# Designs tried in a protein design chat: VHH binders against F-box/kelch-repeat protein At1g67480. Part 29

Target 1, 376 residues: F-box/kelch-repeat protein At1g67480, of Arabidopsis thaliana (Mouse-ear cress) (q9cag8)
Amino acid sequence: MQAFALSGKKRIVNHGMCFSKGNLDLGSRLSENFMDDPLIPGLPDDVAKQCLALVPRARFPSMGSVCKKWRFVVQSKEFITVRRLAGMLEEWLYVLTMNAGGKDNRWEVMDCLGQKLSSLPPMPGPAKTGFKVVVVDGKLLVIAGCCMINGSLVASADVYQYDTCLNSWSRLADLEVARYDFACAEVNGHVYVVGGHGVDGESLSSAEVYDPETCTWTFIESLRRPRWGCFASAFNGKLYVMGGRSNFTIGNSKLLDVYNTQCGSWHGSKNGLTMVTAHVEVGKKLFCIDWKNHRKMSVFNAEDETWEVVALPLSGSSRAGFQFGKLSGKLLLFSSQEETGQCTLLYDPDASPGTQWKTSEIKLSGSCVCSVTITA
Below, E stands for the ipSAE of ESMFold2; O stands for the ipSAE of OpenDDE; V2 stands for 0.75 times the mean of E and O plus 0.25 times the DockQ between their complexes.

## First folded at step 13 (VHH)

Design p6y (framework vhh_surovatamig_d1; at its last look DockQ between E and O 0.36; V2 from the best seeds 0.00; counts 0 for: pae O 11.2 > 2)
Fold by OpenDDE, look of step 13:
Structure p6y (fold): chain B 376 residues (1-376), chain A 120 residues (1-120)
Amino acid sequence: as target 1 above (376 residues)
Amino acid sequence: EVQLVESGGGLVQPGGSLRLSCAASGFTFSKYAMSWVRQAPGKGLEWVAYISYSGSSTDYVDSVKGRFTISRDNAKKSLYLQMNSLRAEDTAVYYCARDLEPWYKGFDSRGQGTLVTVSS
């Protein structure tokens, strides 16, 4: 007596909800000043901002998708301030990595523990080199650079911004002068670009400043001497430009150029470095690796303008090429070489002598091209 | 495609001289800084000499200062390294390298290298 198991196929009647194409005249509502609407109904906007500030950073893209006003608030400089006051700031490490073939670059994001969070959307524009990256108001800027076109190096004036809160790229105003291998730093909310190579490969003395409020680049006083391959750091509202080369100098210049952002003038000192392959500012110190000596880093103290030398804990053959990062007040040392499996090193400037260097758990998917740390 | 082809390596006695050449193709040579780098047996890559795109600026690792001279001919798309007073420590494979972004990527291209052996 074969028990015929009647498999009752429940026909899930897909009720085709005919979403009537209501002609939502999406055109007319574009004029409503979304700023007049409450951020959260029933709450004052200041309180609403405080509520939003309590949301984890990883959820910011979702918040930005709620409405135009939320998007506006989440991407604002003010929102970072509100989060700071709320004690909700999160520090994330952004690393541009290159694969072994050198053809695939991607931005990787890590949290304060070094855990991989995600990758950024593809960066707009052609693959470039000689560009600079800087953080301003919680946003990542990728500035200028050069690319190979038909066997010729072409300088770019393109500036791209990544909003870490919205997880999106946008294009900013172009530089007045296309350039690569220049110095760049943020000072008091403004981005300074100094020197580099121009469109014909010439050394530049020109300098520009970007104002995020006006979204414009403006020329400032030029350097006394054109220089390329220099780097910049900011301290106490001043821009320090070090390293690099000039067509007018034999060898590497140790000239330090300092721009006073208040008076708008340059002054020079001889207390600089030569060519630097990597640099990072951690706290009030600037850490540099000289291109001639990869076994030591030079540390600049901006308070007294003194230099110290710190040995790198490198075993074996001096590998050509390191990049720096920073996370939670510590220095990260990345290998720029394609060798898979190299451990990231961590330097703690506040640790006791002899114990400053540790192995980091941070693992990159490729060689480090550059990194930035963004707090939001 | 960027091509860099080194030549001029060989066996030389201590105190001897050698001139390395590099032929560049596949890019506008005159727009790029160039370097010589070397790798000794069992050692890492070492920077040796730099020359600006115009040739107006040069630099050297300290160990070769006064002994080596880097030069270029942009018209011939050629890079040179004159090596004098060679020492055993100079034994290495020497590479011509396009020096585009030493502070980030370093050298974006290098040749296959030429072996220089300094031995008695």
Scores: ipSAE 0.006, ipTM 0.314, lowest interface PAE 11.2, mean pLDDT 83
Fold by ESMFold2, look of step 13:
Structure p6y (fold): chain B 376 residues (1-376), chain A 120 residues (1-120)
Amino acid sequence: as target 1 above (376 residues)
Amino acid sequence: EVQLVESGGGLVQPGGSLRLSCAASGFTFSKYAMSWVRQAPGKGLEWVAYISYSGSSTDYVDSVKGRFTISRDNAKKSLYLQMNSLRAEDTAVYYCARDLEPWYKGFDSRGQGTLVTVSS
């Protein structure tokens, strides 16, 4: 456990747990008394952790309510590792949906077969748009965005974490720069945010990285040019930023900006894609829906940096686009239209040609805003 | 209230030219990027051209590059599309649109459109 002076940018860290300054007020690292007690009386703690790892994921909130030490363990990244080694990891799909009446957003949760589970507690704070979601260490982060205040969009620096093991939200350190419509991805356990619009709607070139172990955001090298309305994907320790606009390019940006996290520098090329409305990573490939043509996916292969096209099995008039989910190495395509009961498509990139497309049994209660898959 | 009024459409033979205009009102025109989009009979909306708020950056869908030119006059609050070497596949209703977030929602406002028909 480490204790730091609390600011809006830093939090106290212990084994993947973050505590506010008010919980531990001393200016030095202190051990917590609850870490002295056995996790399970009569067992060494390493054996006890292996026993807890056998508990089904649906029971984690109950398990975390037993005592502070159990809660600490359930929240830790070590526990995820122990479950992985025990073969007990469970994959769940989290979908943010919007009601047909437009009243609010809700997180719906499904298992790997698409069977509905409980919904998440409401997200803290005001309703926002232009935020990004990412998964790190089995936790869902909802980062920044903007909200309408007195007829103006106001950028946020807020970061909220949902701990699926505890079924609760908490606030993490704020970004250094409030932003919306920015690019965001996880690379090797760290979360990167790049570009977007700032507090006054200005275009940003700044980028930041979050280290979950220190619970801090730190600036990295800025983009050479501001970029907004973009997205990011991670492959082989590199952050790929595509799409959107730049102040200093012709029209929609065709630039592919790549950040090498090992050497800390950006590299650019004209190998990007513009006007992307949805994207998802499966394996070493990035699947994109282009605004210009809803009948096709553009697929980026990160191993050789090439593009290919996959036709969608659509008929009739074009639709207002799709949003992606993923489960078990397969893509889910959710229609963004408001019609109830529209079928969800399933694409298996590893199936034989001619059998890659199926209709999914997954039914959402509203329009898909975004989705993540969390394995814990 | 945002108001966009397209004009300049009509019937033209293949190889001909048309110039579309869009008069904007109800918002600060010079603070927004603008686009032209089109909808061919029985098809969905297709983005055609983009121009940044200052006019310094433009972009086009591949099928119209070299034939169409987008421009704007911020003093007159007007957007233009010069269409040369027209083809039958350019037949569509053309809309001007405020282009705030092209990657997700497309466009937040558009006019009623102007019909362009290219036929022998």
Scores: ipSAE 0.011, ipTM 0.358, lowest interface PAE 9.3, mean pLDDT 80
ESMFold2 (binder alone), look of step 13: mean pLDDT 83; pTM 0.847

## First folded at step 15 (VHH; framework vhh_7b2m_4)

Design m1 (from t11 with Y105W; at its last look DockQ between E and O 0.21; V2 from the best seeds 0.00; counts 0 for: pae E 15.4 > 2, unsure alone 64.8 < 65, placed apart)
Fold by OpenDDE, look of step 15:
Structure m1 (fold): chain B 376 residues (1-376), chain A 120 residues (1-120)
Amino acid sequence: as target 1 above (376 residues)
Amino acid sequence: EVQLVESGGGLVQAGGSLRLSCAASGFTFSSYAVGWYRQAPGKQRVVVASITSGGSTKYSNSVKGRFTISRDNAKNTVYLQMNSLKPEDTAVYYCARDWTGDLRWYEDYWGQGTQVTVSS
C-alpha cells in the first residue's frame, strides 16, 4: 500500500497589491458648499484675509486647522500677497541636514535670527541623492534624484512639495523623465528642470517646466548638448544653466546656456563656470564655489555681467566641502563635512571691504546637504 | 601626501581579461569615493567606473556588464576587473579620488595611469 505523498505545491498567489494611484488630488477643490460660508462671520472675506495675514507665521498650521476655508486661504498664493501688502512677511531658512552616519536626513527650520524653530515632518519617499530643491509660491519642492535599490542606482521622477503654512508634505506630478544631478531653478513662478542623468545613467539634454497652476510638467526645447551636474539660476526672467559635464568626459563645460522663457529658445555663450559644488543667489549676485578651489568663491553680478573672486576666510589646508544658504540678504556658508566643525560663516555683501565675513550663530544638527529660504 | 598608483595594465587579446589595481595612500581611503577613468589617444579622458565609500558602483554604458569595480579598504586599493576586452578599450587607465565620497565625479587627485592595449 504505497502512500502517495501528494506534494501540494501551494501556489503562492502573489496578490499584486494594486496600489491604487490614490490621486492625492492636492487640488482638493473645496466643495462648492464651503465657498459660500464667510471666512470670518460678520466680515467681508477680503477684510477677513487681512486679519488672518496679521497672524505670525508660526501659527499658520493652527489656522489651517480651524476649517477647510481657512486652510485653503492659508495655502494660497494670494495669502502671501496679502501678507506682503501688510508688511508681515517672514523669512525662514530651511536646511536639510545629514547625520554622521549618513542615514538620518532631517529638515531643520530657522527664523530670520537663526534660531531653530522646529524640524519638518519626515519627507516622503526613500532617502535620495542628486535631487534638487526649489522654492515656488512659498512652497518647498524636492525634485527627482536617485536612490540605491538592490545595489543599483535608480533615478526618480517623484516630486514632493512641502507646504510651509500647513507644515505638510504632498506629492506633485511626476517628471516626464526620471533624472538625477540636473539643473533646476524657478523662473517667473515656473520650475525648470534641465539635463542630468537618466534611468540608464545616460546624460540628458531634455528639459521640463512645471506650471503650478496646471500642476503639469511639459517638455521645452532640449539643450544642444546633454549635460549633468549643472546648476541653474534665474536672472531677469531668463534661465541660466552653467557648469556640469557631458557624456562621462573629463573636463568641465564652461558653456553657459540661457533659456529665454518668452521665446522658448536656448542661447549659448562661453562665459560660464566649470563644475560648481555650491551656489546661491543673493540679490542680483550669484555666488559659486568651484570644485577645484575651495578657498575662493566666484561672484557673478547680473547687472553688469561681470565676475569677481572673493576669498573665503578659511584657515589651513582644509578641503572641506561647503554649502550655501541665504538669510536676510546675507550669504551663509555651511560645512558639508563633519571634521571642519559646525561653525557657520556669514558674508554680508553690503559690508565695508574687509568686514564682510562674520561668524554666524546658526548651528546645524549635522552636515548641510542643501538649504532654501522661504518667505511667507 | 595623497598618492594613487595604478598597476595591472598590459597587452591583451580581444576577448581577454585584465585586472587593474590602484593603491591609495596619504588619506583615509575608506571615506572617499574612487573611480577609474580612461583616455584613448586623441580622445578625452572619460569615466569608466566609480565606487562610493559605501560600495555603491556606477559604470559607463560602454563597459557595463564587462567591467567590475571593487575596493578593499583594508588594503587601500580599488580594482577594475575588465572582461571581454575590445580594441576600443585600448587606453591609459587612471585612478582618481572623488572628494565628495559620492558618485558626483569631483576628482581632486589622479594616478599616473597604466596602459591597456587590446589587440585584435
Scores: ipSAE 0.146, ipTM 0.588, lowest interface PAE 3.0, mean pLDDT 85
Fold by ESMFold2, look of step 15:
Structure m1 (fold): chain B 376 residues (1-376), chain A 120 residues (1-120)
Amino acid sequence: as target 1 above (376 residues)
Amino acid sequence: EVQLVESGGGLVQAGGSLRLSCAASGFTFSSYAVGWYRQAPGKQRVVVASITSGGSTKYSNSVKGRFTISRDNAKNTVYLQMNSLKPEDTAVYYCARDWTGDLRWYEDYWGQGTQVTVSS
């Protein structure tokens, strides 16, 4: 058991984890007192960690409830690494759903076989739109967005994290700039946010990066042009921003802005898309659905920066469109149209042509707003 | 061809009023939201107001209570009544079709804009 050096409260900070906005030198020394106790009496800690790594992921909340040291270990980057080396990583699908009226939302969770697990606690704060979700170190982050307050649209800088060990949401450091309808992706353990709309609806060129080790957001080089309604994907240490609109371009634009995280600079080209309603990264490829045409998906190969087209197995059209998930190296396609008994489709990009599509047994309780896959 | 044509701009003294019009053609006007946007000299283009197909309105904080957006579906026209004008309202005003009516998702079909200048 650990003891505080002070009667006050504090959060701990460890490798790849952030639970506090505070960063005090004395706090880090005090927070590690409980780390000197054995994880399991009678076992070296390295052996104990290997034993814990064999426990099914569904038991993580129970393990985190044993004591502060177990909670600290289960939340650590090191624990995920030990599980990976042991071949114990489990892939779970997290889907934010809304009911038919658009009034209630909840996070639904299912395993790699599509078996439903318990829902997450409600997201903190007021209901928001235009936010983005991302996964970092096996944790779900919900970033910014906007909400309606007294009939006015108010941009948020709030960042929340869901931690599976606590089965709870906590607040991380705010963005430097409140934003909604921005681009967001994870690159090499860091989270990038780019563009969007700020306070009073202004379009943004600013971009920020979150470092989980320091628990801080810092500005990076701004986009060459303000951009909103866009999305981002990460490939080979680069951030690809496309879609949406810009103040300096009239008409349809296929602008692709690429940020190289190694040199810290942007490069532009006309090799993007104008607007999409859904995207997902699987392997080395980015899959996108056109804003107004839901009969095809455009597939980007980041290695050679080429596009190809894959037809969707649909005969009609729908204004509501589709959303993606991914699971086990395959795409899930969630339809917004539930009245026809239309089910989730599965696309295997590695299957032979003509056999790549099939029906998935995954059933959602409502319409998919967004989806992430978390491996832990 | 989708077209939106702004008119009604001009020079006005602070505290005065002005009414902008946006004439729409080339689409089913009654089915779409329309928004007013403005761009001040050296600034980014920002949203001012929007009106949905059903007549629901939204305003930016800087104009709330002073500006009123309205539409006449029979004339395929949207209006912006601007009262209590301030020098800060000086800008080129644009109208645009907005699919969602929530001011975040709009198409790139813009007119040439109409200049509004408010003298101190």
Scores: ipSAE 0.000, ipTM 0.199, lowest interface PAE 15.4, mean pLDDT 78
ESMFold2 (binder alone), look of step 15: mean pLDDT 80; pTM 0.815

Design m2 (from t11 with K58Y; at its last look DockQ between E and O 0.03; V2 from the best seeds 0.00; counts 0 for: pae E 13.6 > 2, placed apart)
Fold by OpenDDE, look of step 15:
Structure m2 (fold): chain B 376 residues (1-376), chain A 120 residues (1-120)
Amino acid sequence: as target 1 above (376 residues)
Amino acid sequence: EVQLVESGGGLVQAGGSLRLSCAASGFTFSSYAVGWYRQAPGKQRVVVASITSGGSTYYSNSVKGRFTISRDNAKNTVYLQMNSLKPEDTAVYYCARDWTGDLRYYEDYWGQGTQVTVSS
């Protein structure tokens, strides 16, 4: 009596998540009808907004759930302005962490004291590398990058936005050109994307700017030379592009490209840094870690365009990679490698000489991939 | 090897229409921006129209409203519909792949070109 083992081939029905193009035109298509209702009955809307602005940031998702009009107000740029005027702005640190297996990436949120508040909902889309993160109007943008699909590296044009007030992800307009390992920065409310690698790994010179008001990407003047692995920073309404590599240069480029957002032109300088593994802006200073020297950081002062070198308080021959964060005007130094006993370091640029470095109590659940600070 | 082959050029009277085609091979066509350029005798080569992989288009001011660029990714072909042709449109028209991702300024591979002549 031969027991026929029925090998039930479980058909894994690949539920193609039809990401319906939800027209997140949530901003413009608030039907005229919702605008006519008072935000708070019995109060003028301006007064009502002031009242809402006094609510702690941690309660914003709850406020957004009250009604459509409240949701609209809480997610608006205007609301941040009202909170600023009320002295109610809260600075939170968002950190993307990776577990030891490299398969589980999570966004962690910390308050100004470094206390863990919550984790973000899972970011939409596949796990990517070579993407950039930027903050605009109190929102986190995750821009482009690449992923491995069937053994091939695929560049993305996808842009995702996290609304910190609503605790939700949405998809923005795609880049005109899919890319990874590019430079990205916010300047005067606009997001700039510059260079990188294209879909076949080619080096790009193209640059794009995103306007949050029109929800569109447009080309600006291209770089003089294609660059990948570069980073961008913003000072005094200008876009600075540093570091990276070009096929036209032997080795790492020291070229500094500066884009004037008013005249729409690039200016080049030779006073740039080479390959930088980490960078962060704190006040009017740019802090950078050079790939050749992990024991020092280079500090750019945008006011006088000078560089200084600051030693890192690291003991031993540690080849550990680092990432930067910022909180309350202080620099945070995270380890990118899971080493036992890794403490977050804090650098206070305003502290007395010799006392600038301290140990931070901030603990991450994994290795830091990237971080952003969002004030709302 | 990357190849671009233009076709559809010829002699046309002013006010007439032509449709150019460029067949692409040797690369992932759907992933690249492509464009049309023209070079008149004694002049520099200039961009006429470009189209991104996503379908966004660019047109030079001289051809806006008259020319339309389109692509068929299944056929690896880019088209230029030229209407209301003028004698000033007389040139060799070239198809190009965008290397740098900028529709306006940069290309890396060119076809042999196709002659367009507009008579008065």
Scores: ipSAE 0.000, ipTM 0.289, lowest interface PAE 13.3, mean pLDDT 83
Fold by ESMFold2, look of step 15:
Structure m2 (fold): chain B 376 residues (1-376), chain A 120 residues (1-120)
Amino acid sequence: as target 1 above (376 residues)
Amino acid sequence: EVQLVESGGGLVQAGGSLRLSCAASGFTFSSYAVGWYRQAPGKQRVVVASITSGGSTYYSNSVKGRFTISRDNAKNTVYLQMNSLKPEDTAVYYCARDWTGDLRYYEDYWGQGTQVTVSS
């Protein structure tokens, strides 16, 4: 594998990393030798990286614009490690919101103190539904989904990446199979997609994995049954797929499909949930809102594979739905109907009983569709 | 021993028909949903059609209107009638049984598959 940014001038086909076309600067030429220059004149590169690691995250796009070498360093896994050791990692919450009527989508960004930052550039491509979002290597991926084309619902295979260092969107390799309403999660630096509906609306049993280092999607062992409207979470190198429906099920089933990424095989049990409107992972636990009962969370402990129930602190007959955010090891619950006077809720799973719930002054400009947390 | 045996595959001209059969044994056939999957060369195995124990049917959009699934509980057999075949229907076709609600018998069973090839 060869990293294009290390040498400059290399053919784009010599892949070392998964770059979008916009991330490649072909104007850097071997005759200028900028790739061999020190990162900061007069400093060894190791020391220079430590200096760069002290720069606030908000300045990363500016740093990435200095030259190809700075952009390569800021995008690297080593740089994240240097920032972590220096105590400089910053956690930002990214929330996709939709205005009343469901017409406008935007990514809102806030820091760990809840201070709002600028929104992301608009996502490229047509407006889609049934897509999934995931974070890998500090980058936000928006995967597949479907859209209406000429009055027909068409599944997509496209994948877009937001790079925080460039503050821009780019396109990654397409899925092998176009899909929507599928399960998606990251496991050990790889992105898995499972099931969903395909191009003709067919129910899918296929599954794929994305390797960011090769920038390719590869089939893995398929599910034994098609599954759609499902979700995924990851614990201890395993992918847990729950919820949704299958063509072969007659009633509600708590089927749990578990993929062991080490062995490359699926196993099943009845220890799952049927359908979920929201889920989030915090530590070794998965928090879910059941689609029939929005007044409680079902909490899965991955270490012993047991379920618990946590009641939401709701007054009266509120039936507002929630979507999750995660910040600093705590859950944020964004109400989809703030007309009921409900504030954003904050849940600390590590606090003692009776003190775990608080309200938050955080307000979104629209309904939360999904959220991710990116540390860089 | 749970057994699913597919038959009826073969070579057919485009526009032709085939009828696949799947003989089931080793379980109470009438209590299970059963179905057909196919795997085209170089592609993932996908659902074609399924039928519940109560007789409700489901079809993928690519075969709806051309294929018909049925079951004969007296013979422990599920059928797939494939009409108006197209070259893109070329695949290995698998018969499958879904999981029961009884965890002690949770197993996904597949037959060995039968090849269907549709010539232009």
Scores: ipSAE 0.000, ipTM 0.202, lowest interface PAE 13.6, mean pLDDT 79
ESMFold2 (binder alone), look of step 15: mean pLDDT 84; pTM 0.855

